# Ledger of designs, part 1: VH-VL binders against b1a7s3r263to410

Every score and structure here is a prediction.

Target 1, 148 residues: b1a7s3r263to410
Amino acid sequence: VTIVYDTMHYSTQKMAHEIAEGIMAEGYDVEMFFLHEDERSEIVKSILDSKAIAIGAPTINDEPYPSIGDLMYYLKGLRFERTGIKRKAVTFGSMGGKGGTPASLGKDLGEYGFDVVDTCEVYYVPDEEENKACFKLGQKLVEEAKKI
Below, numbering starts at 1 at the first letter of every chain, in headers, positions and changes, except where a header shows other numbers; antibody chains are not in Kabat numbers.
ipSAE, averaged over its two directions, is called F for ESMFold2-Fast, E for ESMFold2 and O for OpenDDE. V2 adds 0.75 times the mean of E and O to 0.25 times the DockQ between the complexes of E and O.
[cut] marks letters that were taken out.

## First folded at step 1 (VH-VL)

Design a6 (framework fv_dargistotug)
Fold by ESMFold2-Fast, scan of step 1:
Structure a6 (fold): chain C 148 residues (1-148), chain A 118 residues (1-118), chain B 106 residues (1-106)
Amino acid sequence: as target 1 above (148 residues)
Amino acid sequence: QVQLVQSGSELKKPGASVKVSCKASGYTFTSYAMNWVRQAPGQGLEWMGWINTKTGNPTYAQGFTGRFVFSLDTSVSTAYLQISSLKAEDTAVYYCARYHYDYGMDVWGQGTLVTVSS
Amino acid sequence: DIQLTQSPSFLSASVGDRVTITCRASQGIRSYLAWYQQKPGKAPKLLIYAASTLQSGVPSRFSGSGSGTEFTLTISSLQPEDFATYYCQQLKSYPTFGGGTKVEIK
């Protein structure tokens, strides 16, 4: 399972870690990538080798995030809809004033050939209840991926 | 000058519909969610829901589904609240308020009184 | 649905008094709590956000404290213009308001 995220604040990173814990609790390994630090080629390779992905970004800025936008452009070009396997996906992120980034990313991933099973959005840094929701999101992603 | 300006008061008969507007100025409209809050005469504040101004996705509080519709016209930086099949118990002042996670509901419209009577 | 209970529902105090209003949440909301002031016939005004952060332009006599389930709004030296109803609101889940506290200056 591949998790890719970008964050200006710690909130989306904390969500990514909780999702990873949920995945690992089900006995699966996770590769986690932070777009600011990691090479795009390694991220794409990990996604190609995975039946399930989680993509996260905050809804905190007026501008589309270039790193997430660039990744999504590459994913569109790979034409995953022609691979014969619908990879499972979830999207997540912290809500700024207007929210909606996880839903927007999910719509794009659906168009690019992924089966988007859920999205998760929280305000600021997730509290204990929201952390549990992210943990469960990771478990749900794995449960859905087992059906492939 | 960050401000929200709402449409004027409305007097309606039961069964009619009303559409309240909330025009934003002085900031980037799509950077803030827009909340709707109701206050019946002599009562407290009641959150009705919010709308994501970038995606247009509304979220309604329990009790405000069906007859209540949140919408946007981003070209004129305006949010709308529509109430259909008006009932006497819908008589209230309706407020719009912008939301930012750093600041809460920091800017409010002046309110629109909707009176439903025969 | 997270319920907020404010106490007292009404309060009468003299100019210069220290006034305290309490807000209790039915479950933990961390610091996702705001306080608003509403004067008769006017829209609410944000006083405090994140439980204790004073909004720009709000007089320093207003302060907020608390976290989790118990929160307090304090007015250190009540002024005539503080005649108003005060509301707490949580933002941890779907927003809900407390019932309000009406402050009347004697």
Scores: ipSAE 0.000, ipTM 0.499, lowest interface PAE 14.2, mean pLDDT 79

Design e1 (framework fv_ersodetug)
Fold by ESMFold2-Fast, scan of step 1:
Structure e1 (fold): chain C 148 residues (1-148), chain A 121 residues (1-121), chain B 112 residues (1-112)
Amino acid sequence: as target 1 above (148 residues)
Amino acid sequence: EVQLVETGGGVVQPGRSLRLSCAASGFTFSSYGMHWVRQAPGKGLEWYAVISYDGSNKYYADSVKGRFTISRDNSKNTLYLQMNSLRAEDTAVYYCAKDRGYSSGWYFDYWGQGTTVTVSS
Amino acid sequence: DVVMTQSPLSLSVTLGQPASISCRSSQSLVYSDGNTYLNWFQQRPGQSPRRLLYKVSNRDSGVPDRFSGSGSGTDFTLKISRVEADDVGVYYCMQGTHWPYTFGQGTKLEIK
């Protein structure tokens, strides 16, 4: 399973780590990439090798982070719908104002050939219940991926 | 640029303890599992410990289980190996290595320069 | 534990000639996700190991295309199509599919 994220205030990073714990609880290993530090080609390579992905970003100006947008453009070009399998996906993110980034990313991934299982968005920093929801999101992603 | 720098090696007497450190830079240290691998003089590579990205999971080779403890401090981007009850057969160059997975030995994509531990009287 | 066996243990090659190293595992290296976690490493004299290939045949950034990997299940091969002076060193195969992780004993490549 591949997790890719970017963050403005580390709240999306906290969500990514909770999702990873949920995935691991189901017996799967996780490759995690931080867009600010990791190379896009390595991220795409990991996604091609995975049956499931999780993509995370905070909302800025009611739009995804620019680095996430760049990744999404690259993924669109790969035409995953032609690979013969429908990879599972979840999207997640935090917001300080008007949200919508996880839902927007999920819509785009669906058009690019992914089966989007769920999305998760939290206000500011996730609380204990929201941390548990992220953990559950990871478990749900793996359960759906087993169907491939 | 990814860099891993090991320190803490030296010459130590049998039965003593030694602590190795591995300072990481150039990547989000807290997002990756880390390994320790050793190489005895003139011999091959031997994996012996791994720690998950958050330190919650640790696994060891049977040869060091109970004597060595792997740990990490993500606030300092540093990996540690506490070596107790050292034996002559622990003499080796110790490398830290980065993995792409949570706790697996799947990739080992970057390695440090190594630090030498010599156990002798 | 999965035993990784390399052959030959040592080989001497004339510059520009091909070299081939075999790696056999005591168990299948196909993981439950369908991937085969077989890696190849190079260690030049006095230097730390460097990964050349991962998941059998995927080449790391900066690794020349003269290096290639092939194989499946329990039988794997590392090939160097034309050996250069900088290729001197010890080559190791490694499996990450089964815990504990294990390396082959190494193959020393020398230039004639």
Scores: ipSAE 0.000, ipTM 0.500, lowest interface PAE 15.0, mean pLDDT 79

Design e2 (framework fv_ersodetug)
Fold by ESMFold2-Fast, scan of step 1:
Structure e2 (fold): chain C 148 residues (1-148), chain A 120 residues (1-120), chain B 112 residues (1-112)
Amino acid sequence: as target 1 above (148 residues)
Amino acid sequence: EVQLVETGGGVVQPGRSLRLSCAASGFTFSSYGMHWVRQAPGKGLEWYAVIWYDGSNKYYADSVKGRFTISRDNSKNTLYLQMNSLRAEDTAVYYCARDYYDSSGYLDYWGQGTTVTVSS
Amino acid sequence: DVVMTQSPLSLSVTLGQPASISCRSSQSLVYSDGNTYLNWFQQRPGQSPRRLLYKVSNRDSGVPDRFSGSGSGTDFTLKISRVEADDVGVYYCMQGTHWPLTFGQGTKLEIK
């Protein structure tokens, strides 16, 4: 399972870690990539080798997050519908007010040939209950991936 | 509880510089965006500048672009406004205000303000 | 820039009576996510602004139920159901939907 998230923001990082714990609790390995530091080619190779992905990014008040946009453009070009399997996906992110990034990313991934099973958005930093929701999101992703 | 305390105001001559500080406490400063808003004597509120939670993005009102610089030091829980080439029109009470990490324009907590007077 | 216009610019209210302040924006404040990023602030004499409401109608913690907000698109209203002495001050609407952030000119509320 591949987890990719955008930015140095620790709220989205916390969500990524909780999702990873949920995945690992189900007995699966996780490759985690921080889009700010990791090379796009390595991230894409991991995604191609995975049956399930989680993509996260914060909502930045009307401003683009260039790295996630670049990744999404690359993913669109790969034409995942030609690979013979429909990979499962979840999207996640933290927000302060405007939100909507996980839903927007989910819509795009669906158009690119992924089966988007859920999205999760957290206000600011995840609290105890929101951390549990992220953990469960990881479990749900794996449960859905077993169906393919 | 959330507290924001502005300092650094004073009386300065036109063309000079002044640096304002906003000391934050009671929350994880590095997780929030911050704004500077001013209020001229007897007038309304006017937004001037914003900085993202990590300092990566900054925006300014057109009237202060090139003259004012917003910055922050997350290790010191402090927001700054460097004001250069000051004009009489910059005379105002300057407030810092907290926003969410993505700087969505919520401005949920404000400081007490610090007064800047630019006079010849 | 989005122009925020408040009316009236001042009003005098008898204690215990209701007060209403209108705010109109020069363009829609509905964001692409379906939310409307309109805030209301109160500034008491000699004090800093305090946020009362966000996203049109949501009250901040500690804000009395006497304060309510309504509206959609470009027309918004702040209502105080029963004015108290502590409500004296200037009220501002603010839009967060479009950059730069813009405030209304303010409405001064006085007690008769």
Scores: ipSAE 0.000, ipTM 0.514, lowest interface PAE 14.8, mean pLDDT 80

Design e6 (framework fv_ersodetug)
Fold by ESMFold2-Fast, scan of step 1:
Structure e6 (fold): chain C 148 residues (1-148), chain A 122 residues (1-122), chain B 112 residues (1-112)
Amino acid sequence: as target 1 above (148 residues)
Amino acid sequence: EVQLVETGGGVVQPGRSLRLSCAASGFTFRSYGMHWVRQAPGKGLEWYAVISYDGRNKYYADSVKGRFTISRDNSKNTLYLQMNSLRAEDTAVYYCAKGPYYYDSRGYFDYWGQGTTVTVSS
Amino acid sequence: DVVMTQSPLSLSVTLGQPASISCRSSQSLVYSDGNTYLNWFQQRPGQSPRRLLYKVSNRDSGVPDRFSGSGSGTDFTLKISRVEADDVGVYYCMQGTHWPLTFGQGTKLEIK
């Protein structure tokens, strides 16, 4: 299971870690990538080898954070819709203003050939209930991936 | 109940500075983006600045970029606008306005303060 | 910047009659999530603005059902089915899809 995220603050990173804990609680390994530090070629390789992915970013202006846009453009070019296999996906993110990034990313991933099973957005820092929701999101992702 | 109270307005000379405050109550201030909107006498509403819930992201209208600085202190539930190099055209009622909360039901400016008047004149 | 154009800029209505205000945007207001972030605000004389509608047609709590919004893409309408004395004021449309956030120039509603 591959998790890719970007963040201008630690809220989206906290969500990524909770999602990872949920995945690992189900007995699966997680490869986690931070777009500001990790090489795009390694991220893409991990996604190609995975049955499930989680993509996260905060919302700024009226669009997703720029590094996520770059990744999404690349994923569109990979033509997953032509493979005949629907990989599972979830999207997540934190917002401080308008929000909408998880839903926007989910819509795009669906058009790129992924089966988007859920999205999750939190305002500011996840509280205990929102942390549990992220954990459950990770469990749901692998539950759905098992159906492939 | 949600309340936003602006203070710090007044009459100030061109080229001087002024700091506006907006005290928030009745909601979890630290969880919301906040905005400043102004209205010149007899004119319409104009958006000028936004700050994210954690204070890390900011966006400004071009007319005030480099002159105005938005900031917040979540421990005091207070939003600020530092206004430098004031011009006659900055004369307006300044409103703080609450940003969106929930993804599906969110919309900009569900709550507004009562405004504080800034007059830039001789 | 996205330009928001309202028409008319002023209208006088007899009590109990309907009123209609148009708002046109220079660009589509459909966001990447499929939602249209067009809001309507009312400002009564001497008061702060109050939001009436968000995402084109959704009413805020406490807003009477005589207010309705419609439209898509770049063309939007605010309708008041039966104007009451309390409706006097200036009405603004606003787009939240593109940065910077922009308002229409406002429509002043007066009672005859």
Scores: ipSAE 0.000, ipTM 0.494, lowest interface PAE 16.1, mean pLDDT 79

Design e8 (framework fv_ersodetug)
Fold by ESMFold2-Fast, scan of step 1:
Structure e8 (fold): chain C 148 residues (1-148), chain A 122 residues (1-122), chain B 112 residues (1-112)
Amino acid sequence: as target 1 above (148 residues)
Amino acid sequence: EVQLVETGGGVVQPGRSLRLSCAASGFTFSSYGMHWVRQAPGKGLEWYAVISYDGSNKYYADSVKGRFTISRDNSKNTLYLQMNSLRAEDTAVYYCARTLYSSSWYPHFDYWGQGTTVTVSS
Amino acid sequence: DVVMTQSPLSLSVTLGQPASISCRSSQSLVYSDGDTYLNWFQQRPGQSPRRLLYKVSNRDSGVPDRFSGSGSGTDFTLKISRVEADDVGVYYCMQGTHWPITFGQGTKLEIK
């Protein structure tokens, strides 16, 4: 399972951590990538080797964080609809204003040939209940991927 | 064809709890997100909670966060709202409504239940 | 929270005449995907709300084409080209772009 995220305020990073714990609780390995630090080629290789992905980004200044747009454009070019495997996906992120980035990313992934299972958005920093929801999102992603 | 039926409303004293149910029929319940919306007497509509198609993700209005809990049982085609620490201002007709769930949380509210009345009074 | 303001709060229309209801949001309802998540609902006396339009101008199944929606950004309009007796009720606009979901205060439509 591959998790890719970007964050400016660390909130999306906390969500990514909880999602990863949910995945690991189901007995699966997680490869996690932070877009500002990690090599694109490694991210893409991980995604190609995975049946499930989670993509996260905050909504900053009422716009999606710029680096995630670059990744999405690359994923569109990979033509996953041709692979014969319908990979499962979830999207997540935090917001401080307009919000909506996880839903927008989910729509795009669906168009790129992914089966988008669910999304999760949190206002600023996740509380205990929201952290539990992120944990369950990870478990749900794995449970759906098993059906492939 | 599509039908949503709320039950569980009634008159209850302040500080008590109440559980509302919304029974769904005529569609694949497990494929749709569900919302709770209320309407105080003579007032407009106010949204309170949403739950994803499988129950793993939930979102609440700040005014009820910590007091109300949304849940669902897909094997019974039923949505629930657990209301704790009820106050006079919670007096309202409570509606459940569905949203088309494909790959996002977008609230469409294409079908609503008939509503169930909750009256909080001493 | 995004404040949704409807105008007028009530209007009386002669059967067969057009009606127009305005809805203004305190901030833009254009979502990051380029779509606008503004819906219109009708509530008849003693009945549940019924969706008329979603994403500004898309008509729900079974809704007559005399209902139309327009607008962008922060200013939206619901138009009824020819009011019929069945149209009596309260009309609400709703935004789904920003959390929490918010509704306008409602516009009561009456027949003269």
Scores: ipSAE 0.000, ipTM 0.471, lowest interface PAE 18.5, mean pLDDT 78

Design o4 (framework fv_oberotatug)
Fold by ESMFold2-Fast, scan of step 1:
Structure o4 (fold): chain C 148 residues (1-148), chain A 121 residues (1-121), chain B 107 residues (1-107)
Amino acid sequence: as target 1 above (148 residues)
Amino acid sequence: EVQLVESGGGLVKPGGSLRLSCAASGFTFSNAWMSWVRQAPGKGLEWVGRIKSKTDGGTTDYAAPVQGRFTISRDDSKNTLYLQMNSLKTEDTAVYYCTTGYRYEDAFDIWGQGTLVTVSS
Amino acid sequence: DVQMTQSPSSLSASVGDRVTITCRASQSIYSYLSWYQQRPGKAPNLLIYAASSLQSGVPSRFSGSGSGTDFTLTISTLQPEDFATYYCQQYYSTPWTFGQGTKVEIK
């Protein structure tokens, strides 16, 4: 399973970590990528080799971070809707105001040929219940991916 | 490249007050969650408290021994973190570090060199 | 509060030795654990975050493992610059708490 996220190094990253814990609790390996630092080619390769992905970004100025937009553009170009395999996806993110990034990303991923099983959005920093929800999101992603 | 520099430490009497400063450079301070960690002479590390970025709520959290006595604040226009220490006790004698995490908010990969606070009569 | 217990409190080792330090949390912290090295008179430096992720620039002889409540830091081949005190820290729940430290001394 592949997790890709972008953040101001804080809220969305904590969610990514918790999702990874849920995946690993089910006995699966996780490759995690931080868009500000990791190579796009490595991220794309990991996604191509995965049955399931999780994509996260905070909402800034009521829009996703630009780096996530660039990744989404490349994912669209890969034409996953042409394949016989429908990869599973979840989206997640934190917000400091209006929000909406996970829902927006989920809609786009669905159009790109992914089966988006759930989304999760948190106001600023996830509390204990929201951390547990992220953990369960990771478990749900793996359970759905087993059906491929 | 990235640097934190503490200042303001010194000798203070029990019951006194002292304000520490931490000057940040080489990274986007306004996005960073900042913490204070202290170390008493010959002892281990003890987290004092943190302040979140304004974008993430700007809230503060404190360890029980300093709750109500210490206040953490920040001035993003000056890239400076502060620790206001009131009602100081001899147990507060320690080297005080400011620190922050780059990838994970509270896995601290950037540290200052520390400033010594001695609380003694 | 989550309590962190390290063992041993100190150990004596020689250059070339394999060194293992353990850290136990009073409750599950998943993988929200980091390891720090502090050389005498210096500020701590981060070695490992998320229980097993090696910090950029840290030598590959350092590794971390574990999840939940039991964690291990391993130095596969001890070097002269590795004689220091090591601390684990949980960042699952505030207040963040450190272990009491493990001093790695020259044998």
Scores: ipSAE 0.000, ipTM 0.521, lowest interface PAE 12.5, mean pLDDT 80

Design p4 (framework fv_ponezumab)
Fold by ESMFold2-Fast, scan of step 1:
Structure p4 (fold): chain C 148 residues (1-148), chain A 121 residues (1-121), chain B 112 residues (1-112)
Amino acid sequence: as target 1 above (148 residues)
Amino acid sequence: QVQLVQSGAEVKKPGASVKVSCKASGYTFTSYYIHWVRQAPGQGLEWMGRINPSGGSTKYAPRLQDRVTMTRDTSTSTVYMELSSLRSEDTAVYYCARDKYSSGWYYFDYWGQGTTVTVSS
Amino acid sequence: DVVMTQSPLSLPVTLGQPASISCKSSQSLVHSDGNTYLNWFQQRPGQSPRRLIYKVSNRDSGVPDRFSGSGSGTDFTLKISRVEAEDVGVYYCMQGTHWPPTFGQGTRLEIK
């Protein structure tokens, strides 16, 4: 399972790690990528080799984080809908005001050929209950991927 | 369960390079950052840099960035730290330690046993 | 770089007595996420550092409750309510809020 995210205030990174804990609790390995620092070629290679992905991004100035938009455009070009395998996906993110980035990313991934099973959005910094929700999101992603 | 096991002691001449390894086990290697911290004899702890084993991205202490290189091998769950152009001031115990986040560092919950590097004639 | 200043640097203490170590940072350690990443480590002679306390006041698993951390902003304290022989070693505060992470100079705790 591949998790890729970007973040400004590190709230989305905290969510990414909780999702990873949930995946690992089910006995599966996870590859974690921080888009701001990691090479796109490594991220794409991981996604191509995975049956399940999680993509996370915050909302800045009521707009999607630019680096995630760049990744999404690249994923669109790969035409996953033509592979015959419908990979499972979840989206997540934090917001400081107007939200909606995880839902928007989910819609786009669905159009690119992914089966988006759930989304998770938190206001600013996730509290303990929201951290548990992210953990469960990771478990759900793995359970859905088993159906492929 | 969780272990970070480092390579053995090294004795080097000034101007040489040294490459220290840190082998991780008992957890998902690609889910945690690995930091390197050194300690000169009788001195405090100095942060050197860190690597994300998943993508291979690195961040180095500014004073060391021209001499330090960190790499990893995911097939063996091993991180490497190479320091070039060694000086006597590089004599230290070198530690690897794991951390969870790219910022807001506080994990450092498991450390390697340390690798002594001595630089002398 | 954020400068971490510990006091005292040498702390002789009698067994069973309390001990206190101060740590001051050159700037606020409150992260943009609202957390304060001030951590305390213990290093016994010949051993790797061991995390005692993270995020100001949280004790790590297995750390005795005689160890406690407190503070806010730029001023932090590590307290040992009753010093035991096994507490001999060097204690370091460390900030993880600002890049790069930095450590205090260390406080050497000795039995009188």
Scores: ipSAE 0.012, ipTM 0.653, lowest interface PAE 8.2, mean pLDDT 82

## First folded at step 4 (VH-VL; framework fv_dargistotug)

Design s32
Fold by ESMFold2-Fast, scan of step 4:
Structure s32 (fold): chain C 148 residues (1-148), chain A 120 residues (1-120), chain B 106 residues (1-106)
Amino acid sequence: as target 1 above (148 residues)
Amino acid sequence: QVQLVQSGSELKKPGASVKVSCKASGYTFTYYAMNWVRQAPGQGLEWMGWINTNTGNPTYAQGFTGRFVFSLDTSVSTAYLQISSLKAEDTAVYYCARARYTYGYWFDSWGQGTLVTVSS
Amino acid sequence: DIQLTQSPSFLSASVGDRVTITCRASQGISTYLAWYQQKPGKAPKLLIYGASTLQSGVPSRFSGSGSGTEFTLTISSLQPEDFATYYCQQLHSYWTFGGGTKVEIK
């Protein structure tokens, strides 16, 4: 399973780590990428080798974080909707005002050929209950991916 | 208020079996893996392995396969260590300790330890 | 398997002394190292994780440093309650411990 995220204030990174914990709790390996620091080619390769992905981004001015938008545009070009495998996906992110980035990313991933099983959004920094929700999101992603 | 409470000390004869318990409270049991650590009298800490509290899958360190078995009862948030065919060299304090699943995490909470003495 | 070597194995010190304990890994482990304190008859207590991050509730006189293969635990001004055995633990591949360093009063 591949997790890709970007963040302004580390809130989305905290969500990514809890999702990874949920995946590992199910006995699966996880490969995690921080989009600002990791190479796009390595991220794409990891996604192509995975049955499941999690993509995270904060919302800025009612828009997805720019680096995630760039990745999404590249993924659209790969035309996963034309493959024999429908990979599972979840989206997640944090917001400081108007949100909607995880839902927007989920809609786009669905159009790109992924089976989006859930989305999760948190205001600012996740509290303890929201961290547990992210853990469960990781477990859900793996349980759905087992069906492939 | 995270707490790991272990069963009391055991005095056993060689060849007997022992089952040590570690009851967790104050957190979601399946959120952390449970590790087992041994310390023989006057010796250092020795990692024995861990058990995934969500799947029940155990992983044993080299030297702790065969006679050592990790198991769970998730209904009571308890992990168990069973040692069969006890030998004198199994005399030690056995600790349970929790850690998150991802590599890189530390043992932030420990049980008080269970002394197992094997003597004739 | 990653092996950890602690030095010294034993040291004698006085209250107020600066104490330094070293832990060396057989291969690079980045900052995936923790330090524990164990008092006689008690379970170990986490002091430091991530090589240099102090655990909540641990006195500021404890500090950790290092990365890769060389790590140190420092107690800037030893207190009576600090007489204990200290262990390093690598977190890079499973969870193995160093041999321990016993700190005793002079």
Scores: ipSAE 0.188, ipTM 0.736, lowest interface PAE 4.7, mean pLDDT 84

Design s49
Fold by ESMFold2-Fast, scan of step 4:
Structure s49 (fold): chain C 148 residues (1-148), chain A 120 residues (1-120), chain B 106 residues (1-106)
Amino acid sequence: as target 1 above (148 residues)
Amino acid sequence: QVQLVQSGSELKKPGASVKVSCKASGYTFTYYAMNWVRQAPGQGLEWMGWINTNTGNPTYAQGFTGRFVFSLDTSVSTAYLQISSLKAEDTAVYYCARSRYTYGYGFDSWGQGTLVTVSS
Amino acid sequence: DIQLTQSPSFLSASVGDRVTITCRASQGISTYLAWYQQKPGKAPKLLIYGASTLQSGVPSRFSGSGSGTEFTLTISSLQPEDFATYYCQQYHSYPTFGGGTKVEIK
């Protein structure tokens, strides 16, 4: 399972880690990539080798992160439907003002050939219940991936 | 009012180390990425890398791995650039610059620059 | 590494002239391009980001256009204070700057 995220605030990173804990609780390994530390080609390779992905980005100044837009544009060109499997996906992110980035990313991933099973968005810093929701999102992602 | 104030000029000998500071004020320090940009005398701008002010994780451009270290002290809203084993080719003005989101997204505020001169 | 090529590297123009500076990327960068003005001895100043969005406080005579690999910065009526070097910068991947265009006013 591949998790790719970007963050300026620790909120989206905290969500990524909670999702990873949920995946690992189900007995699966996670490859986690932070967009600005990790090479795009390695991220894409991990995604191609995975049955499930989670993509996260915050909404800052009413716009998603440029780096996530770059990754999404790259993924669009790869035509994942030609691989013979429909990978499962979830999207997540934090917001300070207007939200919507996880929903927007989910729509795009659906058009790129992924089966988007859910999205999760939190306001600023995740509280205890929102942390639990992220954990459960990770569990849901792998349960759906088992159906492939 | 957003301000980035850098430490003063440095004159160093080859092999020495230097630590440049960049103190931020007028905004929430951890909400913006901090970037470092170098400009050698009479030359153009060169991006060195960035540091995530919330996590403390630095990322370096290819030419700046090894001798260059980015760090933070969030308690005083300050970013640091340390250069070890100084060489003559390190002579440059070093700028800190903040960006929205992550690296490079419109450097909307810059420090005044710190001239580092490396000579015998 | 994405290379940015600016043209011209140098130009001289009169006050009131329309000035256009071009920036070409070695590969597609969508609209992830910014323009900066740097006056001698000073830090760069952001003029435009997202290829065409004017930074607050920047005079309306500055405008940007383009997408993909070809971008332009236009100064519609050059003023004396516009003497400076102008740089384009991409942020589609790790940031790189163009070589700069030095604008001298006659």
Scores: ipSAE 0.000, ipTM 0.513, lowest interface PAE 13.9, mean pLDDT 81

